VHH binders against EKC/KEOPS complex subunit cgi121 (cgi121). Designs and how they scored, part 43

Target 1, 174 residues: EKC/KEOPS complex subunit cgi121 (cgi121), of Schizosaccharomyces pombe (q9p7j3)
Amino acid sequence: MILPLFPETQVHVFVYENVSNCAAIHEQLISQNPIYDYAFLDAATILYKKQVYSAIIRALEDRRDEQMKTKTIHSEVILSLSPKTEISSAFRQFSMTKKSKNIVVVKIDSKLTEEEEFERLDKLVEGNRVEFSDEELQKLIDFKVLKKNYKLDPSTLENPLASILSSIALRGYS
Below, E stands for the ipSAE of ESMFold2; O stands for the ipSAE of OpenDDE; V2 stands for 0.75 times the mean of E and O plus 0.25 times the DockQ between their complexes.

## First folded at step 6 (VHH)

Design yd45 (from yb4 with T58L; framework vhh_7yz9_2)
Fold by ESMFold2-Fast, scan of step 6:
Structure yd45 (fold): chain B 174 residues (1-174), chain A 120 residues (1-120)
Amino acid sequence: as target 1 above (174 residues)
Amino acid sequence: QWQLVESGGGLVQAGGSLRLSCTASGFTFSRYAMGWYRQTAGNEREWVAFITKGGSTLYADSVKGRFTISRDNAKNTVYLQMNSLKPEDTAVYYCTARGYSKYYPTEDYWGQGTPVTVSS
């Protein structure tokens, strides 16, 4: 994917379902193993491709402007999904956990080709890779989690896109 | 007050072996993951091997099958056993300690580095 405001930034997004080794992956993430320098998201929290792209764009803007609140661009993506700037809350809400079953993995500024990233991730993640598409994401979402994370009322849940995107874009202004 | 002290570097012939050691002080070693990085002149530091708190090990593709990382929590020491050394392994080797965090990266600790030269 090419981002208009960041045309030289390589962005890869991978989706895995039925992941059996989330506990092992989580241990590597909290130990800061450099092989696992990706944003590992719980797919239960992601409904749209645009939701992920909006968080990526916000993280890249914060890096460009020297305003990152976290140590890495990938942790900044996780923070950027949250409507608040509270790091611990964002990670509790959106990061993969030991109990996750389906995950979304984001890689920014890869020095590897997309094929090489596929090969590396397929060795780390014991699950089935699926297309990064709204259709596939809608099979993996947990609407109770989505409602809680973005504070959506029942009527908004039927078409939540605009509400989610405004929450991401207006982070820190409310 | 924390320290990481590397030792064991030196000159070795291609095909030879070296064992690097890194001794930690000033923090609770057993709670940290430990790793080895290397850096050649004019290049960025690259990761070599990693060992978790629980003892699980990971290696860069360039060293798999040749290098072995291990730890001794009683001695607060992590080791890198380097076998079948190649001229391309010539670098300054750095020890690092990584804290555990549930939610975001913690501060990393670094040693001063130990040079390894592999002659052809």
Scores: ipSAE 0.018, ipTM 0.403, lowest interface PAE 6.4, mean pLDDT 85

Design yd46 (from yb4 with T58Q; framework vhh_7yz9_2)
Fold by ESMFold2-Fast, scan of step 6:
Structure yd46 (fold): chain B 174 residues (1-174), chain A 120 residues (1-120)
Amino acid sequence: as target 1 above (174 residues)
Amino acid sequence: QWQLVESGGGLVQAGGSLRLSCTASGFTFSRYAMGWYRQTAGNEREWVAFITKGGSTQYADSVKGRFTISRDNAKNTVYLQMNSLKPEDTAVYYCTARGYSKYYPTEDYWGQGTPVTVSS
């Protein structure tokens, strides 16, 4: 994917369902193993492609403006999904856990092609790769988790896209 | 306060071996994952080997089968055993300790580096 505001930035997004080794991946992530330098998201928290892209754009804007609050661009993507600026809350809300079953994986600034990243990730993730599409994401979302993370009321929950995108774009702004 | 002190570098002939050591102080070593990186003149620092708190290891393709990373928690030390050394392995080698929380990356620690020169 090419982002209009960041045309020189390589971005790859992958979706895996029925992942059996999330506990092993999580151990590598908390250890900061450089091979696992990706944003690993719990798919239960992601409803739309635009949700992921909005978080990526916000993270890239914060990096451009030297305003990143986390150590890596990938951790900044995870923070950027949250309506709050608090790092621990964002990771608790959106990052994959040992008990996750379906995940969304984001890679930024890869010098590898999308196909080469697929080959690397397929060695790390024991699951079924599916298309990064709204249709596939809607099969994996947990609406109770979505409601809690974005503080959605019943009327907003029926059509949450605008509310979610606004929360991401305005994170930390007051 | 905290320190990472590398040792064991030096001059060695192609085909030879060296063992690098990195001793930590000022933090609880057993809570940190440890790694080795190297840097040649004019190039960015590249990772070489990594060992988790539990002892799981991973290696860069260029060193697989030749280098072994290990740790001794009683001595607060991580090691890099380098066998079958090649002139291309000539670099300054850096030790790093990777901090973590339950949820997110925290502070990393870095040593000052130890030079390795492989000649033939």
Scores: ipSAE 0.072, ipTM 0.503, lowest interface PAE 4.9, mean pLDDT 86

Design yd47 (from yb4 with D61E; framework vhh_7yz9_2)
Fold by ESMFold2-Fast, scan of step 6:
Structure yd47 (fold): chain B 174 residues (1-174), chain A 120 residues (1-120)
Amino acid sequence: as target 1 above (174 residues)
Amino acid sequence: QWQLVESGGGLVQAGGSLRLSCTASGFTFSRYAMGWYRQTAGNEREWVAFITKGGSTTYAESVKGRFTISRDNAKNTVYLQMNSLKPEDTAVYYCTARGYSKYYPTEDYWGQGTPVTVSS
């Protein structure tokens, strides 16, 4: 995918359901294994494609402006999903855990094609890849988690997109 | 005070071999993952090989099959055995130690580097 505000930045987003090796993936992430340099998100926290893209754009803006609060662009994506700027809270709220079942994986600045990243990720993730679409994400979301992470009341929970995006920088979208 | 000291670099002909060592002090080596990175002038450091505290290894595609990373916790040392060296492997090689963190990434430690020059 090409982002209008960052046309030279290659972005790939993958969605996996029924992942059986989340504990193994998490172990590699906490060891900082370089091959796992992706943003691994719990799909229970993601409702819209725009939610992911808004976090990516915010992270890229922070990198451009030399204002990143974390060490990698991928960790910055995880932070950027959170309405708070506290790293540990963002990871508790949005990153995949040992108990995750469905995940969203983001790769930024890949030198590989989408197909090649798919091939690499299929070796790391033991699950079924599905389309990155609002339809598929809505099958995996946990509304109790979403409500808690974004502090949504019942009126905003009926149409939460604007509230979610206002919690994440929206620069680059008309 | 923590310290990582690399050794074993030098000049070698294409097709030759070198073994790099990195000895750690000032922290509990066995609790850290260890890695090797390399850097050429004007470029960012690139990852070469990685070994977890449990001993599982991963390699960059450019070195897979030619390089082997290993560790000796009794000696607080990580090694990089480099075989079938190519001129493109010419770089300064850096050892790094990675702490384990539930909220990755965490602070890492770096050595000063050891130069490797591979002649054609």
Scores: ipSAE 0.422, ipTM 0.735, lowest interface PAE 2.2, mean pLDDT 87

Design yd48 (from yb4 with F50Y; framework vhh_7yz9_2; at its last look DockQ between E and O 0.62; V2 from the best seeds 0.00; counts 0 for: pae O 10.2 > 2)
Fold by OpenDDE, look of step 7:
Structure yd48 (fold): chain B 174 residues (1-174), chain A 120 residues (1-120)
Amino acid sequence: as target 1 above (174 residues)
Amino acid sequence: QWQLVESGGGLVQAGGSLRLSCTASGFTFSRYAMGWYRQTAGNEREWVAYITKGGSTTYADSVKGRFTISRDNAKNTVYLQMNSLKPEDTAVYYCTARGYSKYYPTEDYWGQGTPVTVSS
C-alpha cells in the first residue's frame, strides 16, 4: 500500500489470529533481530484500520521532521498509537507481548510486494492470517484494554474512532 | 567499557570453510544477543546471522544452510562457522552485541572486524 502523503513509502499491514509463537517472536524483538524488522502490535488493542494508519502516518511525519523519539520507524509506530509520551508505556499498552494471541504486523519501507512480504513474514509467525479490516479487528479487540489505553468513557464509546484519532494526533500537546 | 575482538579470518578457496570467533569483554556477555555482519568496500554493512541470549538463531537467506552461529557464554565468545564458502562471501566480518530493555533495544557495539577472502 502507498499512502497519499508519503508516495515513496510502501506500507504493508497483516493480521494474524491464534498465534502460537508470540513468546519466541518477542524474544527476537527485544534482541533487535533484523529479520523481525516489523511493528508487532497486540490485536487486542486495535479496533480500526484508521487507528493503525493514523499511527503509521504520525510515525512517518516524525521521521520526516527528524522528531522521532524511538530508535526505529516501527517502534515509532508503536509509540504513535499511544496518547502517552513515555515509550515504555506505549509498548506496554500496544506492543505484542509473550502472552498475545492475535497480532497486527506493520511493515514500513517495504521493497517487496504484499505477497512477497507475506511470504517472508509467514515464516516468522505461526498463526492464521485474516483480512486487515474493521470487521476482523472488531472480532479480536479487547474493549477493556481499549478503554483503558485511550481513557474512553460512556460519552466517547459511541464514537471511539474520533477519540482514538484525537489521542494519537494530539499526543504531547496536552 | 565494551570490547569485541574478532578473529579467524583469512584466505580460503571456494568450497572451503572458516570459523570466526568473537571474544567479548567489559559487559555481561550472557545477557546480550550477538550477531555477525559483513561489509565490502563501498557497500553497506549487511546482516549475516544472529543469536539471542537464549540461543535462538536466525540467518540471512544468502548464508542459510552454509553458516552456523553459536555462542559459549563461559568463554564470552560467539562463533560463525562458515562452510561451502563462495567468492561473494568475501568481506570484512564484524561482530556485534546488542543490548535491550524490556520492550526495545538500547545499544549496538561492534568489533574492528576480521577479513575473509574467498578465491575462485
Scores: ipSAE 0.006, ipTM 0.239, lowest interface PAE 10.2, mean pLDDT 89
Fold by ESMFold2, look of step 7:
Structure yd48 (fold): chain B 174 residues (1-174), chain A 120 residues (1-120)
Amino acid sequence: as target 1 above (174 residues)
Amino acid sequence: QWQLVESGGGLVQAGGSLRLSCTASGFTFSRYAMGWYRQTAGNEREWVAYITKGGSTTYADSVKGRFTISRDNAKNTVYLQMNSLKPEDTAVYYCTARGYSKYYPTEDYWGQGTPVTVSS
């Protein structure tokens, strides 16, 4: 995928359910093994495709404007999902953990086709790939986690997308 | 005050071998994952090899089967054994210690680099 404002930046997003080796992946991530250079998100925190795309766009805008707060573009995506500016809290809330069961995986600046990137990723993840779609994401979300992460109340839950996207877009301004 | 110092680079004929060393000081070496990167003129640094705190190793496809990374925590040293060298391996080789906070990656430590030239 190519985003209009970032025409030379190829992005791929994958979703896996029933992942059996999140603990092993997590150990490689905290060791910063370069083969694992992706953003690994807990799918329990992701309800919409637009949630992920908005975080990717925010991260890319911050990179373009030399305003990144984290070391890599992939870590910046994780920060960009958060309504808060604190890096540690963003990772605690949205990043895959040792206990995660379902994940969303983002690759930015890929030099590979989607199929080629999948072949590499599939060697690392022991789980079942599903479509990156609102329909599949809605099966994997934990609404208690979503409400906590974005401080949603009953009125906000009627239209949570707008509240979530506003949190991502306005982080640091409010 | 931390430091990473590479050594063992030089000139070698294609098919030959070199062993690079990188010695660390000023930080707790055993708590860091270590890696080797290389850079040719006009290009970005390219990852070569990686070794975790626990000794697990990973290699770029271009060097797999020819290069071996290892570490000696007692000597605060990481090594890169480079066999079956090709002219394409010509580059400046950099040692790095990868920084990680409790929750997220932080700034890395880098050496100054050691040049390797492989002639045909």
Scores: ipSAE 0.053, ipTM 0.518, lowest interface PAE 6.6, mean pLDDT 88
Fold by ESMFold2-Fast, scan of step 6:
Structure yd48 (fold): chain B 174 residues (1-174), chain A 120 residues (1-120)
Amino acid sequence: as target 1 above (174 residues)
Amino acid sequence: QWQLVESGGGLVQAGGSLRLSCTASGFTFSRYAMGWYRQTAGNEREWVAYITKGGSTTYADSVKGRFTISRDNAKNTVYLQMNSLKPEDTAVYYCTARGYSKYYPTEDYWGQGTPVTVSS
């Protein structure tokens, strides 16, 4: 995908279901192993493609404006999914854990083609790759987690897209 | 105060070997992941090898099969054994220590660097 505000930025998003090695991946992430420089998200927290792209755009805006709160663009994507600018809260709410089963993986500024990134990620992730689509994401979402993370009431939970995008777009100005 | 001190760099002929050492002080070495990065003039630092506190190793494709990273927790030292050196391996080599955090990333500790020159 090409982002209109960032047309020169390469963005790849991958979805894996039934991942068996989340504990091993998590260990590499907390050790800050450079080959794991991706945003690894728990798919239980992601309902829409637009949710992921809104977080990516917010992270890229923060990088452009020299306002990143985290060390890497990928950790900034994780932070940017949160309606509040608190790093530990955002990671607890959105990043994959040892117990995750399904994950969404974001790569920004790849020097590799999408196919080369698939090959590299398939060596790191022991799971089944599925299409990055609203249909596939809706099979993996946990609505209790989504409600908690975005503080949705029952009325907004039936069609939460606008509320989620507004939460991300506010950039902590809520 | 924490400190990382690299040693073992120098001039070597293509096909030769060097062993770099990095000795840590001021923190509990066994709790940190350790890495080696290199930098050529005008370019950003690139990672070369990484070793976790548990001993798991990873390597950049350009050095895999030629370089070996290892650690000795009793000596607070990480090593990079460099074999079959090529002129393109010429760089300043940097040691780094990284803490473990659930809310990655954390601050990196860096050494001052040790120069390696490989003559053709």
Scores: ipSAE 0.507, ipTM 0.792, lowest interface PAE 1.7, mean pLDDT 88
ESMFold2 (binder alone), look of step 7: mean pLDDT 84; pTM 0.852

Design yd5 (from yb4 with R31D; framework vhh_7yz9_2)
Fold by ESMFold2-Fast, scan of step 6:
Structure yd5 (fold): chain B 174 residues (1-174), chain A 120 residues (1-120)
Amino acid sequence: as target 1 above (174 residues)
Amino acid sequence: QWQLVESGGGLVQAGGSLRLSCTASGFTFSDYAMGWYRQTAGNEREWVAFITKGGSTTYADSVKGRFTISRDNAKNTVYLQMNSLKPEDTAVYYCTARGYSKYYPTEDYWGQGTPVTVSS
């Protein structure tokens, strides 16, 4: 996929449901195994495609401006989903865990084609790949998790898109 | 202070073999994953092989079937056995140690590098 402002940056987003090997993936992630250099998100925390894209754009802007707070662009995506700038909190809120069942996986700056990344990820993830779409994401979201992560009140929960995007884009701005 | 010391590099003819060693000190080696990277002039470091604290291994496609990574926790040493060497394997080889963290990436430890030159 092509992003405005970053037209030469290759971005791939994958969604997997009913993943049976989350504990094995998590072990590889915490070891910092280079083959697992992706942002692995718990799908319970993601409601919209625009939510993921906003975090990617924020991470790319921070990299461009030499303001990244984490070691990799992929960990910066995880941080950028959080309305706060605290790294450990962002990972607890948005990254996949050993108990995750459905995941969203982001790859930035791949040297592989999208099809080659699909083949590689399908070997790492034991689950059913589904379309990266608002419709599919809305089947996997946990609204209690979303409400807590973005501090949403009952009046905004029925249509929270603007609040979520504002939280991502305006984190740390005066 | 943390140290990783590589050895075993040198000059070798295409088709030959080399064994690289990396000895760690100043941290609990058995708690870390270990890896090998390589770098040619003007290029970024490229990952080559990785071994977890549990002993599972992964390899870059360019070296699969030719290189073998292993570790000896009693000697605080990680090895890279390099077989069927090709001129394109010419690089400075670096070992690295990776900490385990549930919540965010940790700092990596890096060696100073050992040069490998493969002639045709």
Scores: ipSAE 0.445, ipTM 0.754, lowest interface PAE 2.1, mean pLDDT 88

Design yd50 (from yb4 with F50W; framework vhh_7yz9_2; at its last look DockQ between E and O 0.74; V2 from the best seeds 0.00; counts 0 for: pae E 4.9 > 2)
Fold by ESMFold2-Fast, scan of step 6:
Structure yd50 (fold): chain B 174 residues (1-174), chain A 120 residues (1-120)
Amino acid sequence: as target 1 above (174 residues)
Amino acid sequence: QWQLVESGGGLVQAGGSLRLSCTASGFTFSRYAMGWYRQTAGNEREWVAWITKGGSTTYADSVKGRFTISRDNAKNTVYLQMNSLKPEDTAVYYCTARGYSKYYPTEDYWGQGTPVTVSS
C-alpha cells in the first residue's frame, strides 16, 4: 500500500488468527533478532484499518521530524497507537505478548515485495493468515481492552472510530 | 572493557567447510543474543545467523541448511559452522552480541571481522 502523505514508503499489514507460537515470537523480539523487525501488535487492541494507518502516519511524521522516541520505526508504530507518550505503557497496551492468540503485523520500508514478506512471515508465525479488513479485525478485538486503552465511555464505544483517530493524532497535545 | 574476537577465517575451496569462532570478554556472555553478519566491499552488512540466550536459532535463507550457529557459554564463545561453501559466501564475517530489549536502544557489540574467501 501507498500512503498519500508518504508515497515513497512501502507499508504491508498482515493479520494472523489462532497463533500457537507467540511465546517463541516474543523471545525472538526481545532478543532483537533482525528478521523479526516488524511491529507485532495484539489483535485484541485493533478495531479498524484506519487505526493502524493513523499510527503508521504518526510514526512516519515523527521519523521525518527527527522526533522518534523508540529505537525503530516499528516500535514507533506501537507507541503511536497509544494516546500517551509513555513508551512502556504503550507497549503493555498494544504489543503482542507470550499469551496473545491473534496478532497484527506491520512492516514499513520493506526491501522485499509483499509476496516475499508473506513467505517470510508465514514461516515465523504458526497461525492462520486472514484478510486485513475491518470485518476480520472486528472478530478479534477485545472491547474491554479497547475501552481501557482509549479511555472510552459507554456511549463512545458504540461508534469509537473518531475518538480513536483523534487520540492517535493528538498524542502529546491534550 | 568489552571485546569480541573472531577466528577461523581463511581460504577454502568451493564445497569445503570452515568453522568460525567468536570469543567474548568484558560482559556476561550468557545474557546476550549472538549473531553473525557478513560484508562484501561496497555493500551493507548482511545478517547471516542468530542465536538467542536460550539457544533458539534462525538463519538467512541463503545459508539455511548449510550453516549452523551454536554457542558455548562456559567458553564465552559463539560458533558458525559453514558447510558446502560457495564462492558467493566470500565476505568478511562479523560477530555481534546484543542485549535483550524491545523498548529502548541497546548497545550492540561488534568484532573486527574475519575474512573468508571461497575459490571455485
Scores: ipSAE 0.532, ipTM 0.806, lowest interface PAE 1.7, mean pLDDT 88
Fold by OpenDDE, look of step 7:
Structure yd50 (fold): chain B 174 residues (1-174), chain A 120 residues (1-120)
Amino acid sequence: as target 1 above (174 residues)
Amino acid sequence: QWQLVESGGGLVQAGGSLRLSCTASGFTFSRYAMGWYRQTAGNEREWVAWITKGGSTTYADSVKGRFTISRDNAKNTVYLQMNSLKPEDTAVYYCTARGYSKYYPTEDYWGQGTPVTVSS
């Protein structure tokens, strides 16, 4: 897909459930294997499509403004999901772990169609692809983790999207 | 202070074989994944092969089945065995080590490169 504010940048997002090889993927990620050039997110931490898009946009803005805090655009997406400025904290909070079962995978600057990218990614992920939708994400979310990551309280839980987006947008401004 | 030194490049005929070596110093070699890239004049550096600290290997499609990456931690060396070489394999080959934190990528380290020329 194309983001309106970044028409030159093609973005693809995929959701996988029941992934059996997260530990293997994780090993490749920490080894910085070039073919794993994606943002691998733990789906337990993602509730909305807009949450992911907001993080992508924030990362792209950081890149545009030459203010990226991380080495890669994909790592910047992970950082951008977090209300915290610490990279390590962001990754602990949102990145796929060895124990993850469900994941959201983000590709920035893709030169491939969604189908082509899926075929490429499908070779790396052993799981079932599901639709990237709020409905499917809602099935995979761990609300305890979500509450912890964004410090949601009963008042903000009534409209968690607003709180999440605010946290992403205002990271570094508190 | 990280240093990578490639060697083993040269001229070889199509269908021939060549073995590249990269010796690392200045860091704990066994803790890091290693890889090979190649570059031709006017083009971007392209990934060729990767090996994790655990020894898991991956290859670009263009070299799969022909090239083999391996490592010897005792010698702080990563190797690229290149078989069935083609003229299109002609390039300067670079060894790389990528630093990482617990969860995220950090600095890239590169050697000076070793030239490989495959004649028809």
Scores: ipSAE 0.256, ipTM 0.683, lowest interface PAE 1.4, mean pLDDT 92
Fold by ESMFold2, look of step 7:
Structure yd50 (fold): chain B 174 residues (1-174), chain A 120 residues (1-120)
Amino acid sequence: as target 1 above (174 residues)
Amino acid sequence: QWQLVESGGGLVQAGGSLRLSCTASGFTFSRYAMGWYRQTAGNEREWVAWITKGGSTTYADSVKGRFTISRDNAKNTVYLQMNSLKPEDTAVYYCTARGYSKYYPTEDYWGQGTPVTVSS
């Protein structure tokens, strides 16, 4: 998967439901085991494909412009999902935790095809892979969490996509 | 200030062994996962071995069965025992320490590297 603005950067996104080993994965993430070098997101916070792509694009733009706030491109994706600039709150709100049930997994700068990357990831995640699609994401979202994370008022809930995407794109400017 | 100092590199013939050491100072060593990477000229650093703060180990496929990582928290030292060395193992070897806050990764520390040359 190639993003038009970043033609030399290969990106893969995977979605898993009913993940039974999030606690084990979380322990490997906090040890920063290099095999787990992905962004692991809680699917309860992700409603749209464009939400994920916008965070990826924002992270890549910040890397290109030498404006990254976090240590790695994958941690920058997690920050970029947040409407806020606070790193700890972004991770608390969007990152996979020991309690997560469904996850979205992002790999940036992959040297592998999607199938090859999946084969590696599938050894790490005990769950059912589903399509990365708005249809599948809608089944996994927690709307109460989404509403709180993006402060979606009743007037915003009719068109949440635009509000969410602007929060990602404009974080730190408004 | 913090420091990571590698030692034990050098020239060795294929099939031989070396033991690398990396001694840390200036931070709480036991709170960090440790690892070894290696790098050849013109290429990115390649991960070799990892040890968590609790002692769990993981290895790159290319070194499994030949390399062993270990740590001694009392001496603030991580080791890489390299056996059955191949010319392809020739590289500069770097140790690294990685910290994690409650929610997110924090600063990495890197050594300056120790060169290893495996001749055949």
Scores: ipSAE 0.189, ipTM 0.602, lowest interface PAE 4.9, mean pLDDT 88
ESMFold2 (binder alone), look of step 7: mean pLDDT 82; pTM 0.831

Design yd51 (from yb4 with T96V; framework vhh_7yz9_2)
Fold by ESMFold2-Fast, scan of step 6:
Structure yd51 (fold): chain B 174 residues (1-174), chain A 120 residues (1-120)
Amino acid sequence: as target 1 above (174 residues)
Amino acid sequence: QWQLVESGGGLVQAGGSLRLSCTASGFTFSRYAMGWYRQTAGNEREWVAFITKGGSTTYADSVKGRFTISRDNAKNTVYLQMNSLKPEDTAVYYCVARGYSKYYPTEDYWGQGTPVTVSS
């Protein structure tokens, strides 16, 4: 995918359901294995494609402006999903865990095509690939997790998109 | 204070072998993942091999089948056995120790590097 504000940046987003090896992936992530240099998100926290894109754009803006708070662009995406600037809280809220079942994987600055990244990820992730679409994401979301992460009131929970996007864009000021 | 001391580099002919060692002090080695990176003049550091605290290994495609990473926790040492060396393996090789964290990347400890030159 091409982002209008960052047309030179290669972005790939993958969705896997029924992942059976999340504990093994998590061990590689906490050891900081370079082959796992992706943002691995728990799909229970992602409701819309625009939510992921907004976090990617915010991370790319922070990199452009030399204001990244984390070591990698991928960890900056995870931080950027959170309405707060606390790194540990963002990872606790949005990063996959060993108990995750469905995951969203983001790759930025890939030197590979989308097809080549699929080949690499299919060797690392033991699960079923599904389309990165609002329809598929809505099957995997946990609304209790979403409500808690974005502090959504019952009045906004039925149509939360604007609140989520505002929280990501206004991180640190909301 | 922490230290990583690399050794075993040098000049070798194409098709030859070298064994690099990296000995750690000042931190609990067995709690860290270990890796090898390499760098040629004017280029960024390139990842070569990685070993977790549990002993799982991964390799860059360019070295897979030729290089083997291993660790000895009793000696606080990680090794890189390099076989079937090619001129394009010529680089300064760096040892790295990576901490474990559930919630964010920890700081890395880097060695000072050991040069490897492979002649044709």
Scores: ipSAE 0.400, ipTM 0.742, lowest interface PAE 2.6, mean pLDDT 88

Design yd52 (from yb4 with A97T; framework vhh_7yz9_2)
Fold by ESMFold2-Fast, scan of step 6:
Structure yd52 (fold): chain B 174 residues (1-174), chain A 120 residues (1-120)
Amino acid sequence: as target 1 above (174 residues)
Amino acid sequence: QWQLVESGGGLVQAGGSLRLSCTASGFTFSRYAMGWYRQTAGNEREWVAFITKGGSTTYADSVKGRFTISRDNAKNTVYLQMNSLKPEDTAVYYCTTRGYSKYYPTEDYWGQGTPVTVSS
């Protein structure tokens, strides 16, 4: 995918369901294995494609402006999903855990094509790839987690898109 | 207090070898992945080699096949064996707990650096 605001930046997003090796992946992420340089998100926290795109755009804006709060662009994507600039909190809220079952994987600045990244990730992730679409994400979301992460009231929970996007775009100013 | 003490740098002829060592104290070494980075004047530090707490290793393409990273948890030491050195390997080498992909926010410990100069 090419983003209109960042046409020179290659972005790939993958969704996996029924992942059986999340504990093994999590161990590699905690160990900071460079082969795993992706943003690994818990799909229970992602409801819309626009939610992921907004976080990617915010992270790229912060990198462009030399305002990144984390050490990698992928960590910055995870932070950018959070309505607050609290790094540890953002990782607890959005990154995959050893107990995750469904994941969203983001790769930025790939030197590989989407097909090549898929072949690479297929060796790391033991799960079923599904389309990155609102329909598929809706099947994997946990609304209790979404409500907690974005502090949604019952009145906004039925139509949360604008609130989520506002939280991402206004991170640090809310 | 935490400390990383590096040694083994120096001047070497192209094609030669050096072994860098980094001894850790003040934190639980066996619970940390360890890496080596290098830096030339005016440039950002670049990742060279990485070893997980379980002993799995990865290398930057520029050093793959020539450098070997290893660790000795009993001695709280990580090593970088550098073979077939090239002039472009000239840099200050840093030992660190920082990995390439920072998944979990934790404090990075860095050594003071050890200079390596490879003559043509």
Scores: ipSAE 0.011, ipTM 0.234, lowest interface PAE 9.4, mean pLDDT 83

